# Miniprotein binders against q9ydz1, part 35

Target 1, 329 residues: q9ydz1
Amino acid sequence: MVQGLPGEFEDYLYRVIASLYRYAERLVVVDYPSSPTRRSIDLIVSLPGSRVVLIKAIYDASLISKKEVEELSAVANSLGVSAVIIAERMGREDLLTGVVYDRYGVNMVNLETFENFVSGREEVYVTRYKDIYTVSISSEKLREKRLEKGLSLGHLAYMLKTSRKSIYEYERGVMSPSVEKAEKLVDILGEEILEPIDILTSPRKPVSKRDFDKPEEALVGEKLLELGFKVSHAKRTVVDLVAGRSGEEGVGSRIMIVVKRSREGRERMMSRIMKGVKMGSILSSSLYAVVNREEKSLIKDIDYTKTIVKDVREFINDVSRGRVEENEE
Below, E stands for the ipSAE of ESMFold2; O stands for the ipSAE of OpenDDE; V2 stands for 0.75 times the mean of E and O plus 0.25 times the DockQ between their complexes.

## First folded at step 14 (miniprotein)

Design m3 (at its last look DockQ between E and O 0.80; V2 from the best seeds 0.76)
Fold by OpenDDE base, look of step 14:
Structure m3 (fold): chain B 329 residues (1-329), chain A 95 residues (1-95)
Amino acid sequence: as target 1 above (329 residues)
Amino acid sequence: SPEELEEAIERIYEAIRIVIRAFEREEEGRLEEAMEKYREAVRILEEVLKELEKVLPRIDSEEEREYVERVIEFLREAIELYLEFVEELEKQRGE
């Protein structure tokens, strides 16, 4: 019995999929691991303008762990793609439409806000971090419009009942105003001071941490780092490693790696490889399967999947020689 | 100490880099040099493992304890893997 996803998780994921099919050029469902509450990535979507997004879709964002969000962010950053969380709630609180939430360094929005953004129907200007709401304002436009009105920093500060320092910090982009202060700024200076939030731009870059999982994975990861790749370990998705390198002419090399576990059966590894191939197709990424020498003979029948099967030594030697098979589109 | 753990981690990565260099020697047909490097890496990991196993009972933080336990598990699996690389080359030399 495949323990079905709790019906609520499946229903919400299907609602998100059905919505995104209207706007996506390509969409891949990532159904690994089977538990949605242990999965860092639920969807991969290609949006117009060559924007690829890794999506975590969950009805209640209180059920997603910090480690899952950190993995989502790290994987996205290594591949040079975006990450977003789509959720309706955070515990007892409903997510507001038109608000971007910072959830562990990844942007989180409700489905309606995401639909409005990708369709260009409505721009978003409000960010929430913890309990603090701020409005996105162009520091340049704020200064420009202030000067056009002939207002000094001190005069504008007086009108807002704030300090001259606060106005100076807004014009430097080092602080964003509260909703109340932003409303007053818009009333005085006009709506042209508002700067739309790019939901696909993460509020913080993940810090790469060295992680100790499998010895083969550590060898592969260290070699890719030596070659100038950004590398991230993944414990909560189909693949075990992702790597990316920016090329001179735009889309750099992307690599995903499935490392066989000693206790992993052939069928389970094949399932991960097949799911990894689906992920690779939308990410324009090469998929490698790293196995031991004995297991390589057992997996040779995978040639039809475009998966490159190597032992750890062969992999390291091949990448050292610049034989990273880039899937040239 | 946090510093001692960071030093232990750097030694683990030194051993990993030595193994990467051993693969280069193996590919060049320098099997004896490759085996020597694998054995060097194993020695470093065994030293680190022994140090971490002594410190583990003295760690009061559950989070730090779980981290060190994961590193110890990694070290055991890495030692086994690198010894298998030596055994494979010893078989190839005897054939």
Scores: ipSAE 0.749, ipTM 0.934, lowest interface PAE 0.6, mean pLDDT 88
Fold by ESMFold2, look of step 14:
Structure m3 (fold): chain B 329 residues (1-329), chain A 95 residues (1-95)
Amino acid sequence: as target 1 above (329 residues)
Amino acid sequence: SPEELEEAIERIYEAIRIVIRAFEREEEGRLEEAMEKYREAVRILEEVLKELEKVLPRIDSEEEREYVERVIEFLREAIELYLEFVEELEKQRGE
């Protein structure tokens, strides 16, 4: 694949950055791993209203595997933030402006749609799933307006040239009308039945599973799960493990961890740590480097005020002490 | 074989939790109890490793085979790490 080359992918990413820079309160570029098609996260932005969103930006979304999107989804879920894919195409199909698509449970939109949404210029009402376009309708407003007009389910179905079952399903919220049917509904009942889509919602069904990679990572992950964190193991981004939970606590609500990867040299690990610090700053997340004695010499030149360096035993004891000390106070 | 793999995975997490308890004993200064727990975790992982090595040749699915190979690599690294924990405590005791 010729579209795996860094220059081509960097051009689109820079278009996305340039477009969003005017609207984001903070923006962090995540450019690790170097291959865009193997990276789960390209950008992290803080939008007005304290909304943090993880962004995968790629011109042709067919080049993203399910595993990359699953990681994006899991990381967003664990950190309690939103995720979105920004793309212009899916294979041979161009993404339409004003339409939200689905890629493995994550919302996908083109750049113009995203910009229009975050700027407040346009609401989004249309979803594409598989081969149909549907319109977001308020189930409650649909029922209210139908009853105000004195229309039965059957009468409205007749007017739309659809089944009584379809109208019932629209009012239950389990089915959304096609664009054609929605236009007729609006003509009959008014625009008040339309419901804007928040494209920045959490992933619908994030994958959360225990993973076997480095033993230190597994120990840290299991301890954090025991303490009530949502935990995700990551291999397609700058950090190896992310964790989050609700509330105010001694360890903080978000933690990011770097563990030395197999066959990783000093320069690469230091680069990941530096990038992880930037990622953590926008997420208000502590960055830990969990290392052994051999690995400490590899990272001796880091800024220890920005990165907390522990071995696995020290890390686990520190998080345990925070919980115990909170209870005693 | 999926049932065998599922059982093996649960045993691995059991060992991981034992090591977490060992860290607690070590923090409380109960070093002999911590060492006993590290060794117990190692014995569990060694047993699982042997079981998975017997299963690996019988796996037809390439994806399942690659996963089991990764778990086997994890087990070897974990056993080494847990034994390092024991060695560190032995040095504290004998020093």
Scores: ipSAE 0.751, ipTM 0.937, lowest interface PAE 0.7, mean pLDDT 84
ESMFold2 (binder alone), look of step 14: mean pLDDT 86; pTM 0.858

Design m4 (at its last look DockQ between E and O 0.72; V2 from the best seeds 0.75)
Fold by OpenDDE base, look of step 14:
Structure m4 (fold): chain B 329 residues (1-329), chain A 95 residues (1-95)
Amino acid sequence: as target 1 above (329 residues)
Amino acid sequence: SPEELEEAIERIYEAIRIVIRAFEREEQGRLEEAMEKYREAVRILEEVLKELEKVLPRIDSEEEREYVERVIEYLREAIELYLEFVEELEKQRGE
């Protein structure tokens, strides 16, 4: 019995999918692992302008662990794609429309805010981090409009009932104003000082931690690091490792790797490979399956999936020779 | 100490890099050199494993304990895998 997703999670995921189909060029559902509360990635979406997004979709964001969000962010960073969380609630609090929340270094928005952003209907200017709301302003436009009004830093600070230092920090882009201060700035200087938030730009870069999962995975990961790839290990999605490298022409090589576990049956490995192929199709990524020599014969029937099946030695030797089969677009 | 754990992790990565170099030797047909490198990597991991197993009972932090337990499990699996690499080459040499 596949224990069905809690009906609320499935219903919300379907609502998000149905919404995004109106705007996405391509959409892939990532249904692994089967438990939604242990999954780092639920959707991969290609948006107009060649923007690929990894999406975690959950009705209540309080059910997402820090480790799942860190994995989502790390995987996105290594592949050179965006990450976002789409949620309606965080515990007892409903997410406000028009607000971008920082959730463990990934942007989190409600579905309406995301729809407005991808459709170009409404721009977002408000960020929340913990309990602090700030408004995104252009530091350059703030200074420009202040000078056009003939206002000194001190005079504008007086009008806002703030310090000269605070105005200087806004004009340097090292601090964002509160909602109350931003409203007063807009009243004085005009709306042209507002800077729309790019929801697809993560507020923080993930820090790669060395993690020890499988010996084969560590060997592969270290070799890809030696070759100048960004590498991230994944525990909560279809693939075990992702790697990306920027090419000279801006076309980066993307690699996803499924490493067979000693206790993993052939059927389960095949299921992950088939799901990995779906992910690879939207990411323009090569998919590798790393198996032992004995198992390689058992998995050869996968040639139709465009999956490259290697043992760990063959993989390391092939990539060392520049035989990274880049999926040419 | 945190420093001792960081040193242990660096030694694990040294062993990983030795194994990567062993694959290059294997591909070059230098099977004896490859086997020697695999055995060197195993020795390093066995030393680290023995150190971590001695320290594990003295760790008061549950989070640190769980991390060290995961590293110990990795070390056991890595030692087994690297020994399998030696055995495979020993079979090829005897054929």
Scores: ipSAE 0.762, ipTM 0.938, lowest interface PAE 0.6, mean pLDDT 88
Fold by ESMFold2, look of step 14:
Structure m4 (fold): chain B 329 residues (1-329), chain A 95 residues (1-95)
Amino acid sequence: as target 1 above (329 residues)
Amino acid sequence: SPEELEEAIERIYEAIRIVIRAFEREEQGRLEEAMEKYREAVRILEEVLKELEKVLPRIDSEEEREYVERVIEYLREAIELYLEFVEELEKQRGE
């Protein structure tokens, strides 16, 4: 029998994979946990220009909770990569092509929009904002073109049937015009005032209280923070902890860690380790398994050339030695 | 309760940092200093555990109650782990 993934979720994910396979330099499927509504990341894609993107792909985004999106956001932030949600619907609302939506601080677009963006066929200009659709404009070019045409703030406001304050706010970048107002502005001032949206952003790390599970994980995470890594703890993906740091020549360091979870058996732990190796390969990231001596027997048959196995003391001492060796030169 | 929980979490991180310092002392061969730091971290966690056990019956929110219960279980596991670190060093001394 096929994996326990519901047919509609699997069909949509495969559709996204098929589309992105044509444009991505590398693509890794993250299929853990097995339930698509309980995992934070479905795909990792490497795009031309060294852009790595963590993707949540689900037909109806209302089926994904805030916790899953916040984990996606935190992991992307700590690794210094982009995050995006690809969906066709949000509850009762169908996502429109060419429009960027927001889901808990992460950009959300439909598949057609994403494909058009990554292929270079179409720029994105429209955002859903406060129940209306607004258009991204360059405040500097707006002012520049208005002055070239000899129009005062009042004259332009009259032409758009809006207030002088609104024009001022557009030129300050405080407010974006509605689609209707933007069409009039383009008719008057030209398309140069339009500013494309980069939908692939590295989201900010959300503020949330930390869930504790394993004391070893907490020790590892705190030590990595001391060494200057951005660190995020994860519960809804293959790894338990991710860390990222910029390097000496602008080359970053990334570390991913698996810790045995409560009541986790050998099969699940081995599966997470193997999937973590795949995730790490596209991120150019080391994968560690932090286990005690008892737990080492559970994973005795892993490929030690692809996974570094340490207990918590060994891990902390090893990362400290690397820092000390670098400083002593 | 949010303020009390935030204070507890900050004290947990204090204990974590103390254990990291203990690893450093152990690496330097300063075993007595390392053991003193492990014991200090345990005392901090035991105090936090007692405070959270007092707070737990006063929590009406099921979500918050479950969170605090998870932190309590974490504390018990962490105390056990830190005491194992002490025990390992004691065995080295008494060989």
Scores: ipSAE 0.757, ipTM 0.937, lowest interface PAE 0.6, mean pLDDT 85
ESMFold2 (binder alone), look of step 14: mean pLDDT 86; pTM 0.855

Design m5 (at its last look DockQ between E and O 0.83; V2 from the best seeds 0.77)
Fold by OpenDDE base, look of step 14:
Structure m5 (fold): chain B 329 residues (1-329), chain A 95 residues (1-95)
Amino acid sequence: as target 1 above (329 residues)
Amino acid sequence: SPEELEEAIERIYEAIRIVIRAFEREEQGRLEEAMEKYREAVRILEEVLKELEKVLPRIDSEEEREYVERVIEFLREAIELYLKYVEELEKQLGE
């Protein structure tokens, strides 16, 4: 019995898919692992302007673990793509339209907010971190408009019933105003001081941590690090490793690696490879399947999938020679 | 200590880098040198494993304990894998 996705999760994921099909150039559903509550990535979407986004879609964001969000962020950062969470709730609280939430260093929005952003219908200016709401303002425009009005830092501070220091910190971009203070700033200086939030820009860069999973993954990961790739381990998606290197002209080589597990059957490995190929197609990424020498014969029939099957030694030696088969677009 | 654990982790990565160099030697046809490097890596990992197994019962933090248990499991699997690389080369050199 394939324990079906909880009907609510499937229904919400389908709503998100149906919405995004209107705006996406390409969309890939990432159906791995089978449990949606243990999956870091649900969708990969290509948006206009060559922006690729990894999406976690969940009705209730309280069901997402910190580790899943950290993996989503790390994978996105290594591949040089964006990450976002689309959710309607966080426990008992509904997510507000027009608000960007910081959830473990990834932007989280409701579906309506995301639709408005990708369609260009409405801009978003409000961020929530924990229980604190702030408004995104241009530090440069704030200063410019203040000076055009002939207002000193002290005079504007007096009008806002705040300190001169607070105004100075806004103009330096080191602090964002509360909603109440931003409303007063807009009333005094005009709406031109507002700076739209790019939902696709993560609020924090993930910290790369050394992770100990499989010996083969550690060897592959360390070699890719030596070659100047950003590497992330993934435990909650199709692939086990992702790597990316920035080229001079933009997003350089992207590599995804599926490492065969000692107890993993051929059928399960094949299923992951096929799902990995789908992910690779939208990410413009090479897919490697790393297997033991004895197992290479079992997987050789996969050449039709554009998957490169290597022994760990062969993989390490090939990449050392600069033979990363970059999928040249 | 956190410092001792960090040192143990650096030693593990040193062993991993030695194995990467062993693959380069194997590709160059330097099978004896490769085998020696695999054995060196195994020795380092066995030393670290023995140290971590002694420390594990003394860890009071559940989070730290679970982390060290994962590292110990990794070490056991890595030692087993690298010993297989030695055995493969021993067969090739004995033929």
Scores: ipSAE 0.748, ipTM 0.934, lowest interface PAE 0.6, mean pLDDT 87
Fold by ESMFold2, look of step 14:
Structure m5 (fold): chain B 329 residues (1-329), chain A 95 residues (1-95)
Amino acid sequence: as target 1 above (329 residues)
Amino acid sequence: SPEELEEAIERIYEAIRIVIRAFEREEQGRLEEAMEKYREAVRILEEVLKELEKVLPRIDSEEEREYVERVIEFLREAIELYLKYVEELEKQLGE
């Protein structure tokens, strides 16, 4: 049962959950902060093949700021998981089924597109590029099929009513054809030239000024960086810090940390810890709560089998001695 | 000056790393060495704090001013925290 969400956002989020429940091996709702427009992550799903995806689900993506999307990107990158935005529109523009859009470096698709992709019903080939729609093609297969048909760059350009330069650039991968040109290319060379887009990618960490929050958080983060973790600090989700480190042959370690925030009472901190445990369960990571000795009473009602409580010095000394949980599930 | 702010940030992380080394000394029972490192970190942060407080009124950009204000608040909290660590060690050594 999903905690109380604003009405319009609750309706769409429930629709996304209902759709994805059929395909996800596991699904966790992240409903903190309570405001959907200030939250960077709404859902975490594990899909067949042990693929974990962080999802921002919002009907109108224009309601999400760059800050929320950058946090989604950074968290996904540090944890070594995928991120996607599921939305039906961007301002006045409806998102088309079968098209991948970009929102601050994160793939954005409508729900039908995502469902078709994860179910295997349809591959995705079309990207919104600037003010046109382009089709993903294999540069290698395009050249190969052109040569098999005995067509020169000029002959193919003539057939498409385009320039030789355009064909050359398609074959180099520096430009993608419009939908109209791609349809002609497929008619001439066959569908083998089409290249499916993998919408489930781990986004790049955005470039931004380092934000300074709590000193404890900064100490933890710096130590984890020293140990080779990718680290992201978060303000718009249940945890304050996430860290990931690649292990041998695809096995890695993930750490998630809650630190008491300014003017945060017991109830809010307990709520974040409980929600962070749920987030950690699908990521195969325990949640760490870094608190002062005086603050330990704030968290005494939690499930200690899923949450590790440390003072900042204890955490740093323990991780220095190699007492860091690894991804086992 | 963006370069001056970047230098201040680098000095802050230098201090943070010194505190991490202090934790190591404390774990080893080398309490006086740990205390010396905490105080070194505090000195660095106090210098950065004074510099940023001097610069803050001259910042024209609202976005940059807000960022520097957050860094200043972080510095005050960090200095307070590290001085608390020094106080704890002083009590242990006087016991």
Scores: ipSAE 0.741, ipTM 0.929, lowest interface PAE 0.8, mean pLDDT 85
ESMFold2 (binder alone), look of step 14: mean pLDDT 87; pTM 0.867

Design m6 (at its last look DockQ between E and O 0.77; V2 from the best seeds 0.76)
Fold by OpenDDE base, look of step 14:
Structure m6 (fold): chain B 329 residues (1-329), chain A 95 residues (1-95)
Amino acid sequence: as target 1 above (329 residues)
Amino acid sequence: SPEELEEAIERIYEAIRIVIRAFEREEQGRLEEAMEKYREAVRILEEVLKELEKVLPRIDSEEEREYVERIIEFLREAIELYLEFVEELEKQRGE
């Protein structure tokens, strides 16, 4: 019995899918692992302008662990794609429309805010980090409009009942104003000082930590690092490792790797490979299956999936020779 | 100490890099050199494993304890895998 997703998780995920189908060029559902509360990635979406987004979709964001969000961010960073969380609530609090929340270094928005952003209907200017709301302003436009009005830093600071230092920090882009201060700045200087938030730009870069999962995965990961790839280990999605490298022409090589576990049955490995192929199709990524020599003969029937089946030695030797089969677009 | 754990981690990654170099030797048909490198990597990991197993009972932090336990499990699996690489080459040499 596949224990069905709790009906609420499925219903919300379907609402997000139904919404995004109106705007997405391509959409892939990532249904692994089966538990939505242990899954770092629920959707992969290609948006107009060649923007690929990894999406975590959950009704209540309080049910997402820090480790799941960190994995989502790390995987996105290694592949050179965006990450976002779409949620309606965080515990007892409803997410406000028009607000971008920083959730463990990934942007989190409600579905309406995301729809407005991807459709170009409404821009977003408000960020929340913890309990602090700030407004995104252009530091350059702030200075320009202040000077056009003939206002000194001190005079504008007086009008805002703030320090000269605070105005200087806004014009340097090292601090964003509160909602109250931003409203006063807009009243004085005009709306042209507002800078729309790119929801697809993560507020923080993930820090890569060395993870100790499987010996084969460590060998593969270290070799890809030696070759100049960004590498991230994944524990909560279909693949075990992702790697990306920027090419000279801006076309980056993307690699996803499924490493067979000693206790993993053939059917489970095949299921992950088939799901990995779906992910690879939207990411323009090569999919590798790393198996032991004995298992390689058992998995050879996968040639129809465009999956490259290697043992760990063959993989390391092939990538060392520049035989990274880049899926040419 | 955190510094001792970081040093242990660097030694583990040194062993991993030695194994990567062993694969290059194996591909070049230098099977004896490859086996020697695998055995060197195993020795390093066994030393680190023994050190971590001695320290594990003295770790008061549950989070640090769980992290060291994961490293110990990794080390055991890595030692087993690298010994299998030696055994595979020993069989190929005897054939």
Scores: ipSAE 0.761, ipTM 0.937, lowest interface PAE 0.6, mean pLDDT 88
Fold by ESMFold2, look of step 14:
Structure m6 (fold): chain B 329 residues (1-329), chain A 95 residues (1-95)
Amino acid sequence: as target 1 above (329 residues)
Amino acid sequence: SPEELEEAIERIYEAIRIVIRAFEREEQGRLEEAMEKYREAVRILEEVLKELEKVLPRIDSEEEREYVERIIEFLREAIELYLEFVEELEKQRGE
């Protein structure tokens, strides 16, 4: 199966869906925009333990630009959820099983690696960094095992044919050893020094840059920033703005907003709203449609969905009093 | 220039924050104060629009030109929106 043709992109996506279906508690497909190379998010999954992950799935990751990946990262960061790219290759390079790669600051793994991680079958220890493979080591276990063996920093450095400074930096967590050095460390100190990588990290990047899509969106975004939300403007997915605010570790409020885009007819806007509602349900958040007076008639039939329709003034007044964050339990 | 563009963007967001303050005044029933804030925001955006329209022909980078054109389109839409807010309040005053 070769990436580069429209139908073959969907073949890989369906392969990823079929695989993840066995492990996900909930799974939502985000197939908007229709072009796989121009959308930032393909899947949203809820894994056991209520971990939500935004997924970009594409066979050859070189076909996804910086813009798509940065949007994926910013949206995940604002919502306080994880992001990952699932791919089999990057240009001419095949992705190795058991290795975490980086694509514009987002973790990237092949499907087998992801399956092994989420199923608990195999841990991930290896990162590719600037053409070098490094191994994740527990600084605390490294020091503990070295002291148990009666080895000084200098003794261990000699055994590894490296500097005392390198051992010191490993024990501080400032540097990770190469695969070669890590193999020697494991031979000397045991496997207990290895530290699994959580490929589903959260958060990953600072909030996104302000944007000039629509005046209503800018007003909403600026108000939410004033209230302490992390805010991201999105162009390559079903929603136009996402915002999140943590009240404590891993718990917080989430807001997702659709604004009618230029040249967008009723059918396309309704499609985005329907898909955005599904995205919101997996995030335990309602979808808001922020519209002007004329646009309300375009979506009046949709009032039976879990979408809350407001004009910008209503929205801003409501969020100032905390009403728009209410759950629908 | 990059410095001129960053200053223009700061002024745009100043106007956006003024409109947010206008919403507060409207919520408090201070309609005359709200209308004046909407008009102040419009004046700021109109100044920025005129400045960017003068700068646009002198921009050499196609990427920067497209970005400025997007901002100009945004400004026109925002001015129209803010004037709608004023119009709504004027109608309420005549009732």
Scores: ipSAE 0.741, ipTM 0.933, lowest interface PAE 0.8, mean pLDDT 84
ESMFold2 (binder alone), look of step 14: mean pLDDT 86; pTM 0.860

